# VHH binders against Phenylalanine--tRNA ligase, chloroplastic/mitochondrial: the designs that were tried, part 14

Target 1, 376 residues: Phenylalanine--tRNA ligase, chloroplastic/mitochondrial, of Arabidopsis thaliana (Mouse-ear cress) (q94k73)
Amino acid sequence: AVDIGGVAIARNDVVREDDPTNNVPDSIFSKLGMQLHRRDKHPIGILKNAIYDYFDSNYSNKFEKFEDLSPIVTTKQNFDDVLVPADHVSRSLNDTYYVDSQTVLRCHTSAHQAELLRKGHSRFLVTGDVYRRDSIDSTHYPVFHQMEGFCVFSPEDWNGSGKDSTLYAAEDLKKCLEGLARHLFGSVEMRWVDTYFPFTNPSFELEIYFKEDWLEVLGCGVTEQVILKQSGLENNVAWAFGLGLERLAMVLFDIPDIRFFWSSDERFTSQFGKGELGVKFKPYSKYPPCYKDISFWISDLFTENNFCEVVRGIAGDLVEEVKLIDQFTNKKKGLTSHCYRIVFRSMERSLTDEEVNDLQSKVRDEVQKKLNVELR
Short names: E, the ipSAE of ESMFold2; O, the ipSAE of OpenDDE; V2, 0.75 times the mean of E and O plus 0.25 times the DockQ between their complexes.

## First folded at step 4 (VHH)

Design g18 (from g01 with P98D G99R Y107K F108Y; framework vhh_lunsekimig_d3)
Fold by ESMFold2-Fast, scan of step 4:
Structure g18 (fold): chain B 376 residues (1-376), chain A 121 residues (1-121)
Amino acid sequence: as target 1 above (376 residues)
Amino acid sequence: EVQLVESGGGVVQPGGSLRLSCAASGFTFSSYALYWYRQAAGIERELIASISSGGNTNYVDSVKGRFTISRDNSENTMYLQMNSLRAEDTGLYYCAADRYSEGWETKYDYWGQGTLVTVSS
């Protein structure tokens, strides 16, 4: 059993072989309860602590911290309460890990907003592991960590400001997050980019100019009024932000591959022993990549996410990248062929030809079986 | 090969109407969320309207009630119907497509080159 949010969870509570909706593999179950964000000497925990220091210093310890909420949530919490449309792609089994038809592994920390508001919390930070079926490359992994902030205002806060409630909240939000970016990255050029999130309006992304490129730091916005109304806060306004901790940690610590965060190798872990920002990851031994191509005629069941799930399920952290390298459509026969390059590379050792060939053979067999594709 | 091609821009007087089209090819159009962005001279690109894969729409307050976004999955085309046009609606209008973002990450997979709308008398 794993301790998750103060509750002992058994494998069969999450990997539900008796439920046709369940798509949680053992490899994902093994990530539950690992609590990387709560480890003071892990890059994710170090970054979380630095952000907490910003809020504690600049907001007089007014923000409550929730870092041990269960990642096993209802579909209502994960989708409905944050206004994800009923027809949204993210509700698909292709994108989300379902325990059963009404229970998922959370895709975002926003899954807890409505619950915390109903319990009377008005200023909080939520940090934790989130789960998505996704592509395979140096920046994408099926489990990563988010932090979310939320701040509620009352009419007394904005009535004397000369501004309407939405403008008041948006300006407060931008000042807060510009300060956070300066705290983490120093004196950098910043810009605000308008965007869309279903649970905020207006919605923004904060970008910084860092190492000769624009880096997206976080998403944020003024909370949709219907979310506040559902929590009895119809006369209030609020802002919210969210950020991916791995994305920022990779930039801040110069970590080149997201798989490193799950490494137990002392050559990696020992570099963060002081628990401080400002350390830069130093590469150790470089191991050779092994390239394998696979071509097949796609089916109606085929999606790139489902293909990547098959590859990851077989190879685990031994797969570094999956990339579409060729596409051909025979319009008259209604057949489309995809060719993918799978890059196998370990961070810890050289892979043998026999090992890579065995992995590729299993991928070839499993992709035909699960995705109903015909190999070329 | 992926393409987004905008059309329908032009010169119109205040109070007039225009319909913009964004024709898509090279990807599974019906699976993507679609967006209209506007860029005025000297101002950064701003989101005007969005439509999800299932047809749910969102608008910035300045165009709400005047602009209507729609999509035709059978024709792989997205539209922006613009009514009661104002001088401040002048700009380059871009379409964009991504796999609909859930939570705090957005990434636009594809962008068009833009179509110019000029509102002047």
Scores: ipSAE 0.107, ipTM 0.447, lowest interface PAE 3.1, mean pLDDT 87

Design g28 (from g01 with Y100H E102Q T106K; framework vhh_lunsekimig_d3; at its last look DockQ between E and O 0.47; V2 from the best seeds 0.00; counts 0 for: pae E 2.1 > 2, unsure alone 63.7 < 65)
Fold by ESMFold2, look of step 5:
Structure g28 (fold): chain B 376 residues (1-376), chain A 121 residues (1-121)
Amino acid sequence: as target 1 above (376 residues)
Amino acid sequence: EVQLVESGGGVVQPGGSLRLSCAASGFTFSSYALYWYRQAAGIERELIASISSGGNTNYVDSVKGRFTISRDNSENTMYLQMNSLRAEDTGLYYCAAPGHSQGWEKYFDYWGQGTLVTVSS
C-alpha cells in the first residue's frame, strides 16, 4: 500500500486484472508514490523548488502549493471538469490508464482544478505525477510530472484598470510567465503562440529561443468561464498555466533521456547534491545500443500504444525506443504489416547478446498472445 | 489508416469566394473536433477556424464574418466557406484533427497535405 495525500492505495485499488475496463499494469502501479517532484536533490524536485522560489519572491499573496494530491481521479475530474470533448481521443483505453469505467490515473494535474476551486482556493500551484499510455523514445515515458498554476481575479482587481476582465487576466498571465521564463532560463528571446486548449480561451504557448532552437516552455490561457461558473465563481476570471517538468529539466540539466529521472544509480543521483539549478548532467557512459526488428501482420486489437505497453512490460527501462520503420498493405487480401525497430539500451551497463535475444523472444511471444498479430 | 485530403483551392480575385473541402477517412469522423490552419509564405502555420463534433465553431479575428466552417458527418467532410477574400488570405490551407493530445500538450496527429489558395488580381 502507498500513502498519497493521506489515502492508502493498495494494488487492488489500481490493478484489477479481472475487470475488462482496467488497463493498468504492475509496472505503472510500481511508480505510484515515487513522487520525484518531492525530492529536493532530484532534478524534478529542484526544478519544482526553483519555480516555487519565483512565485514566493514575486507574489506577496503567496500561491498555495499542492504536491501530494492522489493521482487516482474520476473521469469527471480528468475530462469533464476541464471540458475535454466527449469525442476526444484521450478518453480511449488506448491513451489513458483506466482503473475502471469511471476512474483513471490522472493524465494531467488539471484534474484537480474544480476540486480546489470548490474548496475555496484561488491562487495555487499543483505538482504531481501524471500518467498516459504513450510511445517509447528518449523523451516519452508513461509517467511524468506536471506543474500547473491557477489564479482567480475578482472584479475589484480589474476595475479601474481600463481593461476588460479577459484582457486583464491575459496580460497578468503573460507578465507572470515571462518572469518565470527569465527566472529559469535567463535573458532569452520569447514569443507567444496562439493555440487551443479545451479549458482556456484565449489559449497560448510560451516559447523561448534557447540553445539555438525554439523551446516550448508552457501552455496557458484564460480559464473558460464554464469552469468558474461550475465552482460558484461566475463573476470572476482566472488564468491557468501548465508545464511538463521532465521536458524542461532535460534542457536545463542536459539530461539526454527521460529514463534517467527514474534511475537509482549513484552516478546519476550524486550529481544533484547541491539541490540547485545550474548543474549540467555529465554522462558517465553511453552504452551501446542493440537493435532488433520485428515484423507482423496487424490485427484489430493492434495499436502502437498496445505494442509499446507489451515491450515496456517485458523490457522496462532497457528499451530506449520503439520506432515504426516500414509498413506494407496487401490490398488484395486486406492485410497490413508493420515493422518496428526496438532499440535496447541500458543506462547503467552494456547488455549482452543473450539478454537482448531473450527480451526480443519474450516480446515476440507476448505480442502474438496479447495482440493477436501474425509474425512475418 | 487515417487520411485527411483538402481540395477546393485555386486562384481568385480579391472579393471573391472559395469553398474548401476536407475529406476524411480511417476514423469515426463524427467523434472528432476539426480545424483549419493557414500558412502564408514565410510565416508559421496559424489556426483560423475550428468546429467541435457537436457543431460549436470558433474563428480567429482576421476571418470572423468572412469565413464559415461546417461539417457533414454523413459525408465525412468538413468545409470552409471563404467569402470576401483578400490578398492576405493567400496561403496553403490545412485541415487537422486532434489525435494524441492531452492537457497542456496539443498534437494534431491527423493532418492533410494542404490546398493552395491564391488571391490576386
Scores: ipSAE 0.195, ipTM 0.537, lowest interface PAE 2.1, mean pLDDT 88
Fold by OpenDDE, look of step 5:
Structure g28 (fold): chain B 376 residues (1-376), chain A 121 residues (1-121)
Amino acid sequence: as target 1 above (376 residues)
Amino acid sequence: EVQLVESGGGVVQPGGSLRLSCAASGFTFSSYALYWYRQAAGIERELIASISSGGNTNYVDSVKGRFTISRDNSENTMYLQMNSLRAEDTGLYYCAAPGHSQGWEKYFDYWGQGTLVTVSS
């Protein structure tokens, strides 16, 4: 059992082998409760604290902070309340970890917006671990951390400003987030890009010019009015933002691989301290990669995410990357073949050929068993 | 399969008008926000207008007052009425629908082939 916010979560509460809708593996369950964002000496925690400092200093502690909300949420919270369409692909078992048909591991911190609003919170930051079924590479991990910001305004706030409520909220949002960017990165060139989110309109992305490239810092926007209406705030306007902590931390701390965040190696963990934002990671021993290719005819059960899940389930953090390197369709047979390259690399040690061969063999067996593919 | 098909592009003189259409299929049209993008030669694709599932509209400053985005859910079609066209409006216009995105991700997986708008004297 893990404890989150004073609530004990047992394995059987999350991993349900008797429920066909359940697709949460033990490897994912094991990540619950780690709460990296609450570790003061961890890069994620350091970054979170830095963001907190910004809001505390600039908004006189008016933002409530939630960092121990349960990652187990309803489909209503995770999808409906944030205006994800019913037929959206993100609702699929391919993309989301389901505990049961009505309950999921949150895939974003925005899952908590509506609930907090209904409970009467008007300014808040939500930080927590989120879960997604995704590809395997240096920037993708099935568990990562997000921060959600939310700010509600009343008519008295924008009345007299000469601006409509949407413009008022948008301008406040941009000022807030530009300040945040400067707080984290220093004096940097910034630009705003119009974009899309289902729960905001208009929607924006903030980019900064950093290390000779444009970096996406966060997404944000003016909250859709229907969300506010559903929470009894029909006369109000609000802005929201969301940022990925790993993405920012990788840049700020110069961490090259997202897997490092989950490392218990002292060579990694000892490099960071409380309040030490921007300390650059010093690489230690680089171990050689091992490359293994696997080819198969895909099946109806096959998706890339499903395949990555199989690989990760077997190899854990020993896999660095899974990449599609070739595909072709046999028109006569009506079958499509995929070839994937699996890169095995440990951050802690050299892998032996025997170990890699064993892992590959297990992957080959498991992919046939679980996904019903035909190996080539 | 999701499909977006743009139409209505053509050559028009400055000050003229065009109406673009985007016919959509393969998803619950009424449940999704839709977007118009354009791409001028040598310039990155830019969002110019959006319409929510509920009918709320937004525009970039360069087209405000001139362009109107609308939708007909019964016909699964989105429109862009373009008035007072300028030379700088020349470009390939795309219809877009959100695809693989969760939370604060901005991925558009569904695009049309585009329709060309040329504003020239």
Scores: ipSAE 0.374, ipTM 0.723, lowest interface PAE 1.0, mean pLDDT 93
Fold by ESMFold2-Fast, scan of step 4:
Structure g28 (fold): chain B 376 residues (1-376), chain A 121 residues (1-121)
Amino acid sequence: as target 1 above (376 residues)
Amino acid sequence: EVQLVESGGGVVQPGGSLRLSCAASGFTFSSYALYWYRQAAGIERELIASISSGGNTNYVDSVKGRFTISRDNSENTMYLQMNSLRAEDTGLYYCAAPGHSQGWEKYFDYWGQGTLVTVSS
């Protein structure tokens, strides 16, 4: 059993192989309860603490912090309450981990906004692990960490400002988040990019000019009024933001591969013992990659995310990258073939030919069984 | 197969009006926010107006009070009513709808091909 939000969760509560909706593998279950964001000497926990320090210093401890909410949520919380359309691709089993037809591993920390508002909270930060079925490369991992911020205003806050409520909230939001970016990155050039999120309008992305490129730091916006109305706040306005901690930590600490966050290797973990920002990761021995190609005729069950899920389930963190290298369509037969290159590489040791061949053999067998593809 | 088709662009004199339409298919139109982008001369493509599934609207300051975005869920069509047009409003106008996103991460949007609006005497 793992401790999740103060509740002991057993494997069989989450990994249900006989439930047709369940797509949670043991490899994902093993990540539940790890609480990387709550470890003061882990890069994710260090970054979370630095952001909390910003809000504590500049907002007089006005923000409540929620960092132990359960990542096991209802589909209502994860989708409906944040205005994700019923036919949206993110609701698919190809993109989201389902425990059952009504229960998922949260894809984002926004899953808790409506719940916290209904409980009477008006200024809060939510931090935690989020889960998505995704590609395999140096910046994508099926478990990562997000921080969400939310701030509600009443008419007395904006009536003296000479601005309408939406403009008041948007300007307050931008000032707050520019300060946060300066806190984390120092004096950097910043720009605001207009965008869209289903739960905010207007919506923005904050980008900083860092190491000669524009880096997206966070998404944010003024909360959709329907969300506030559903929570009894029809006379209020609010802003919200969200950010991915791994993305920022990789840049701030110069960490080259997202798998490092899950490493227990002393050569990695010892570098963060001070629990402070400003550490730059120093690479140790880089081990050789092992390349294995696999080709097959795809089926209706096949998606790249489902294939990556099979590879991750077998190889865990021994797979560095999965890349489509060729595709061919036989128009007469209506069949399409995909060829993927799987890059096996450990961060901790050299892999043997026997070990890699065994992993590849298991991938070949499992992809045929789960995705009904025909190897070629 | 999501499709967005814009219409209503043309040449108009300063102070004139145009109404742009965006006909959409392949998704549950009423459940999605929709937006108009403009690619003006010397300016990167910018979001000028948006409308949520609940009908909440937002505008960039330069068009606020002159442009009105609306939607007709029964016809799967979004509109942009443009009044008091200025030379600076000249550009390609794109209809857009959300594609793949999850929380605060946006992966792609669906785009129309654009409709040209020229404001000149």
Scores: ipSAE 0.487, ipTM 0.753, lowest interface PAE 1.2, mean pLDDT 90
ESMFold2 (binder alone), look of step 5: mean pLDDT 78; pTM 0.767

Design g30 (framework vhh_lunsekimig_d3)
Fold by ESMFold2-Fast, scan of step 4:
Structure g30 (fold): chain B 376 residues (1-376), chain A 120 residues (1-120)
Amino acid sequence: as target 1 above (376 residues)
Amino acid sequence: EVQLVESGGGVVQPGGSLRLSCAASGFTFSSYALYWYRQAAGIERELIASISSGGNTNYVDSVKGRFTISRDNSENTMYLQMNSLRAEDTGLYYCARGYSYGWERDFDYWGQGTLVTVSS
């Protein structure tokens, strides 16, 4: 059982072998309740605290903080309430962890905005773990942490500004988030990129020029009016933003691999003991990678996300990267073959050939069973 | 099969007008936001205009007041009306349907592009 917000969640409430929709493995269940964002001496918790300090200092402690909301949400909260279309690919079992047909592990903290607005909250930050079936590389992990901000304005706020409500909200949003970026990264070149999210209009991404590259910091926008209307706020306007804490922490602390956030190794954890932003991660040991290739004829059940899920389920944090290195279609057979390179590497020790061979053997067996692929 | 096909590009003199069309098939057109992107030689592809499933529009500052995006859900077609064209409007114009997973953004379908050349 894991404790989430004071509620005990049993394994069989989340890993449902009796439900055909359920795709939550034990490896994902083991991540529930870990709350890295609430640990003051963990990089994710340090970054969360620094962002809270910005809002507390610049907005007179007016933003309410929610950091212990359940990551187990309804499909209505996760999709419908944030205007995700009914045929959207993110609703697929290939992309989202389903507990049952009506219940998911949240893929974003936006899943809570409608409920918080209905409860009368108008300025808030939501922080927590989010879950996505995803690729395997140094920047992708099936569990990461997101922070969302939301701010509602009334006509009294913009009537004296000489601006319409949407322009007022957009300018306030950009000023707020430019200040946040300066708070976290110092004097950096910034640019706003127009984009689209289904739950905001206009929509923007903030990018910073940091260490000779443009980096996406956050997505944001002015909230779609239909979302406000559903909460009785049809005469209001609002802005929202969301950011991935791991992405920012990796850049800010110079952490090269997302798996480090889940490390209990004292060589990693001791570097963050002061609970401060100014730390740059110092590598302690470089262990050799082990490369294993796997080739198979794909099936109708096959997706790269489903393959990565099998690899993660077997190897855990011992897999560093999965990469498609070759693709071949045999027109006479009507079959397509994929070849993947799996890179095994621990951050904490050298892996033996025997250990890697055992992991690869289990991957070969499990891929055939779960994805109905034929090995080449 | 999902398809996006642009048309309406061509050569026009400064101050002229063009109307671009993007014909879509293979998905529930009315449920998706759609975008017009522009790529000029040596410049990254930039978002010019977007239109939500509900018809709300957004424009990059350089085209506001000159370009108008619209959609016809009954014909599965998106349009870009371009007025007061300038030399800097020259480029390949792409329509796109993307999806977002929360605040993450991906593009899963693009057209081939239609060339707009503004010169005398």
Scores: ipSAE 0.338, ipTM 0.663, lowest interface PAE 1.6, mean pLDDT 88

Design g31 (framework vhh_3k1k_2)
Fold by ESMFold2-Fast, scan of step 4:
Structure g31 (fold): chain B 376 residues (1-376), chain A 122 residues (1-122)
Amino acid sequence: as target 1 above (376 residues)
Amino acid sequence: QVQLVESGGALVQPGGSLRLSCAASGFTFSSYAMRWYRQAPGKEREWVAGISSGGSTTSYEDSVKGRFTISRDDARNTVYLQMNSLKPEDTAVYYCAAPGYSEGWETYFDYWGQGTQVTVSS
């Protein structure tokens, strides 16, 4: 059982072998309730606290904080309420963890927008763990943390401004988030980049010039009016933003691999014991990588995300990277072959040949069984 | 199938002007923000300019502000980059880009044009 927001969640409520839609493995269930964002001496919790400090100091504690909402949400909350198109790839079992046909592990904290608006909240921050079936590399992990902000305005807020409601909200949003970026990164060059999100219009990304490159900090925009109308806020305008805490923490703390956030190794955890921003991760012993290649003819069940799910299910955090290194099609047979390189490397110890060979053997077996591929 | 086709690249003298065009097909163009990127010899691809869906908001890299203007014509499914007061440092292959999809607050730029070469030299 896992405690989430005071509710006990049993394994069999999430990992359901009897449900054909369920694709949640025990490895993902083990991440539920870990609450890294609520740990004051963990990099994710430290960063969350620093962002909260910005809003508390600059907005007179007017933003409500929601950091213990259930990551188990309905498909309506996760997709429909935030205007994700019916044919969007994120709705696929290849991209999202489904508990059942109507219930998912949230892909984003935006899943709570409509619920909080219906309950009468108008200024809030939502922070929590989010889940995606994704690739394996130094910056991708199937569980990461997002923070989302939301701010509703009424006609009294903009009627005296000389601006229309959308321009008023967009300018307020940009000032707010430029202040946040200065709070976290200091005096850096910033730029706004236009983009597209289904739930905002206009939509923007904030980039900062940091360590001689432009780095994306967050996405944001003026909330689509349909979302406000559905919550009884037809006469209002709102802005929203979202950011990935791991992405920012890796940059701020110089953490080179996303797997470190899940490490219980004292050599890592002790570096953050003071609970302060400005600590730079100090590397310890670097262990050798072991490269294993696997080639197979793909099937209709095959996707890279499903392959990575098999790999992480078997090897956990002992896999550093999975990379497609070759692809070819035999036109006469109508078959396509993929070759992947799996990089095994622990952050804590050297891996033995026996251990790596055992993991690779299990990967070879499970990929044939689950994805109906034919090994080459 | 989404396609982006850039045109208008040429050799120009310093201080000159060029207008780049990007013809888009295979998606509802008016619903998407569009961006221009460039890649100079031996350098990483860098963002140049962006325009919101509907065209009400534009943004620019600092080195091109006041010199470049991004615009769009939704009836023609085309985004433009008007480049004025060109400098040798503007020499690059210029790429049009459209978001392929977004997942929450992450934008994936899956659709790129093949690029159009701009050379600024005397």
Scores: ipSAE 0.279, ipTM 0.632, lowest interface PAE 1.9, mean pLDDT 89

Design g32 (framework vhh_3k1k_2)
Fold by ESMFold2-Fast, scan of step 4:
Structure g32 (fold): chain B 376 residues (1-376), chain A 121 residues (1-121)
Amino acid sequence: as target 1 above (376 residues)
Amino acid sequence: QVQLVESGGALVQPGGSLRLSCAASGFTFSSYAMRWYRQAPGKEREWVAGISSSGGSTSYEDSVKGRFTISRDDARNTVYLQMNSLKPEDTAVYYCARGYSEGWETYFDYWGQGTQVTVSS
């Protein structure tokens, strides 16, 4: 059982072998309730605290913090309320962890926006773990953390400004987030890039010049009026922003692989004991990679995400990368073959040939059974 | 099956105007955000304009702001790009794309075949 937001959640309520829609493995269930963002001496928690400190100091503690909302949400919250179409790929079992046909592990913290607005909250930050079936590489992991901010204005806020409501909100937003970027990264060159998010108009990305390249740090914008109207706020304007904590933490702390955030190794965890920004991760022993290739004829059940889920379910954090290295179509039979390279490497120790061969053997067996592929 | 069909591409002189259309089928058009992209010879595909599912939000690449206008007609399952004050550097194949965001991340899952716009004397 895990405790989330004051509610006890049992394994069998989430990992339901008797439900045909359920695709939550024990490895994902084990991540529920870990609350890395709420640990003061973990890089994700340190970063979250630094962002909260910025808002507390510069906005007179006006922002409410929601960091323990349940990651188990309805499909309405996760998809319909954020305008994801009924036929979209993200709704499929290939991309999202389903508890049952109407309940998912949230893919984003935006799942709570409509709920909080309906409850009368007008200035808030939502932080939490989010879940997606995804590829395997140094920057992708099936569990990561997001933070969203939201700020609603009333006519009294902008009527004296000499600006229309949208311009008022956009300029307030940019000043707010430029200050946040300076708080986190210091004196860096910044630029605003106009972009498109369906939930905002105008929409922006904030980029900083960091380590000889432009880094996108967050997306933001002025919330489109139709969303506010749906929440009874048609006479208001609002701004919103969202960011991925792992992406920023990897840059800020110089962490090279997203798997480190889930490490209990003291060589990693001890480096963050002071709970402060400004720590640069120092690599310890680097262990050798082991490469294993697998080739098969794909089926209708096959997707790269489903293949990565099989690999992840067997190898856990011992897999560093899965990469498509070859693709071949037999035109006479109408069959397509994919060849993947699986890179096994632990962050904590050297892997033996016996161990890697055992993992690869299990991957070969399981991919045939679950994805109906034929090994080539 | 999802299908996006662009039309309206033509040869126009500098300073001219052109209206592109993208007809959509096989999905609930009004539920999706739509975007226009372009690709000039030897260059990467670049975003040009976007419109939200409601039509209440529009966004544009800096070089086309004030010159291009994106709009949609949900009754006809069509997204439009009105292009004014055309320049030779606007010469490209223009693509329609179906997109959505999940939080602050954008996804594109279907693209049209494109329509050629040439700006020359």
Scores: ipSAE 0.264, ipTM 0.533, lowest interface PAE 1.9, mean pLDDT 88

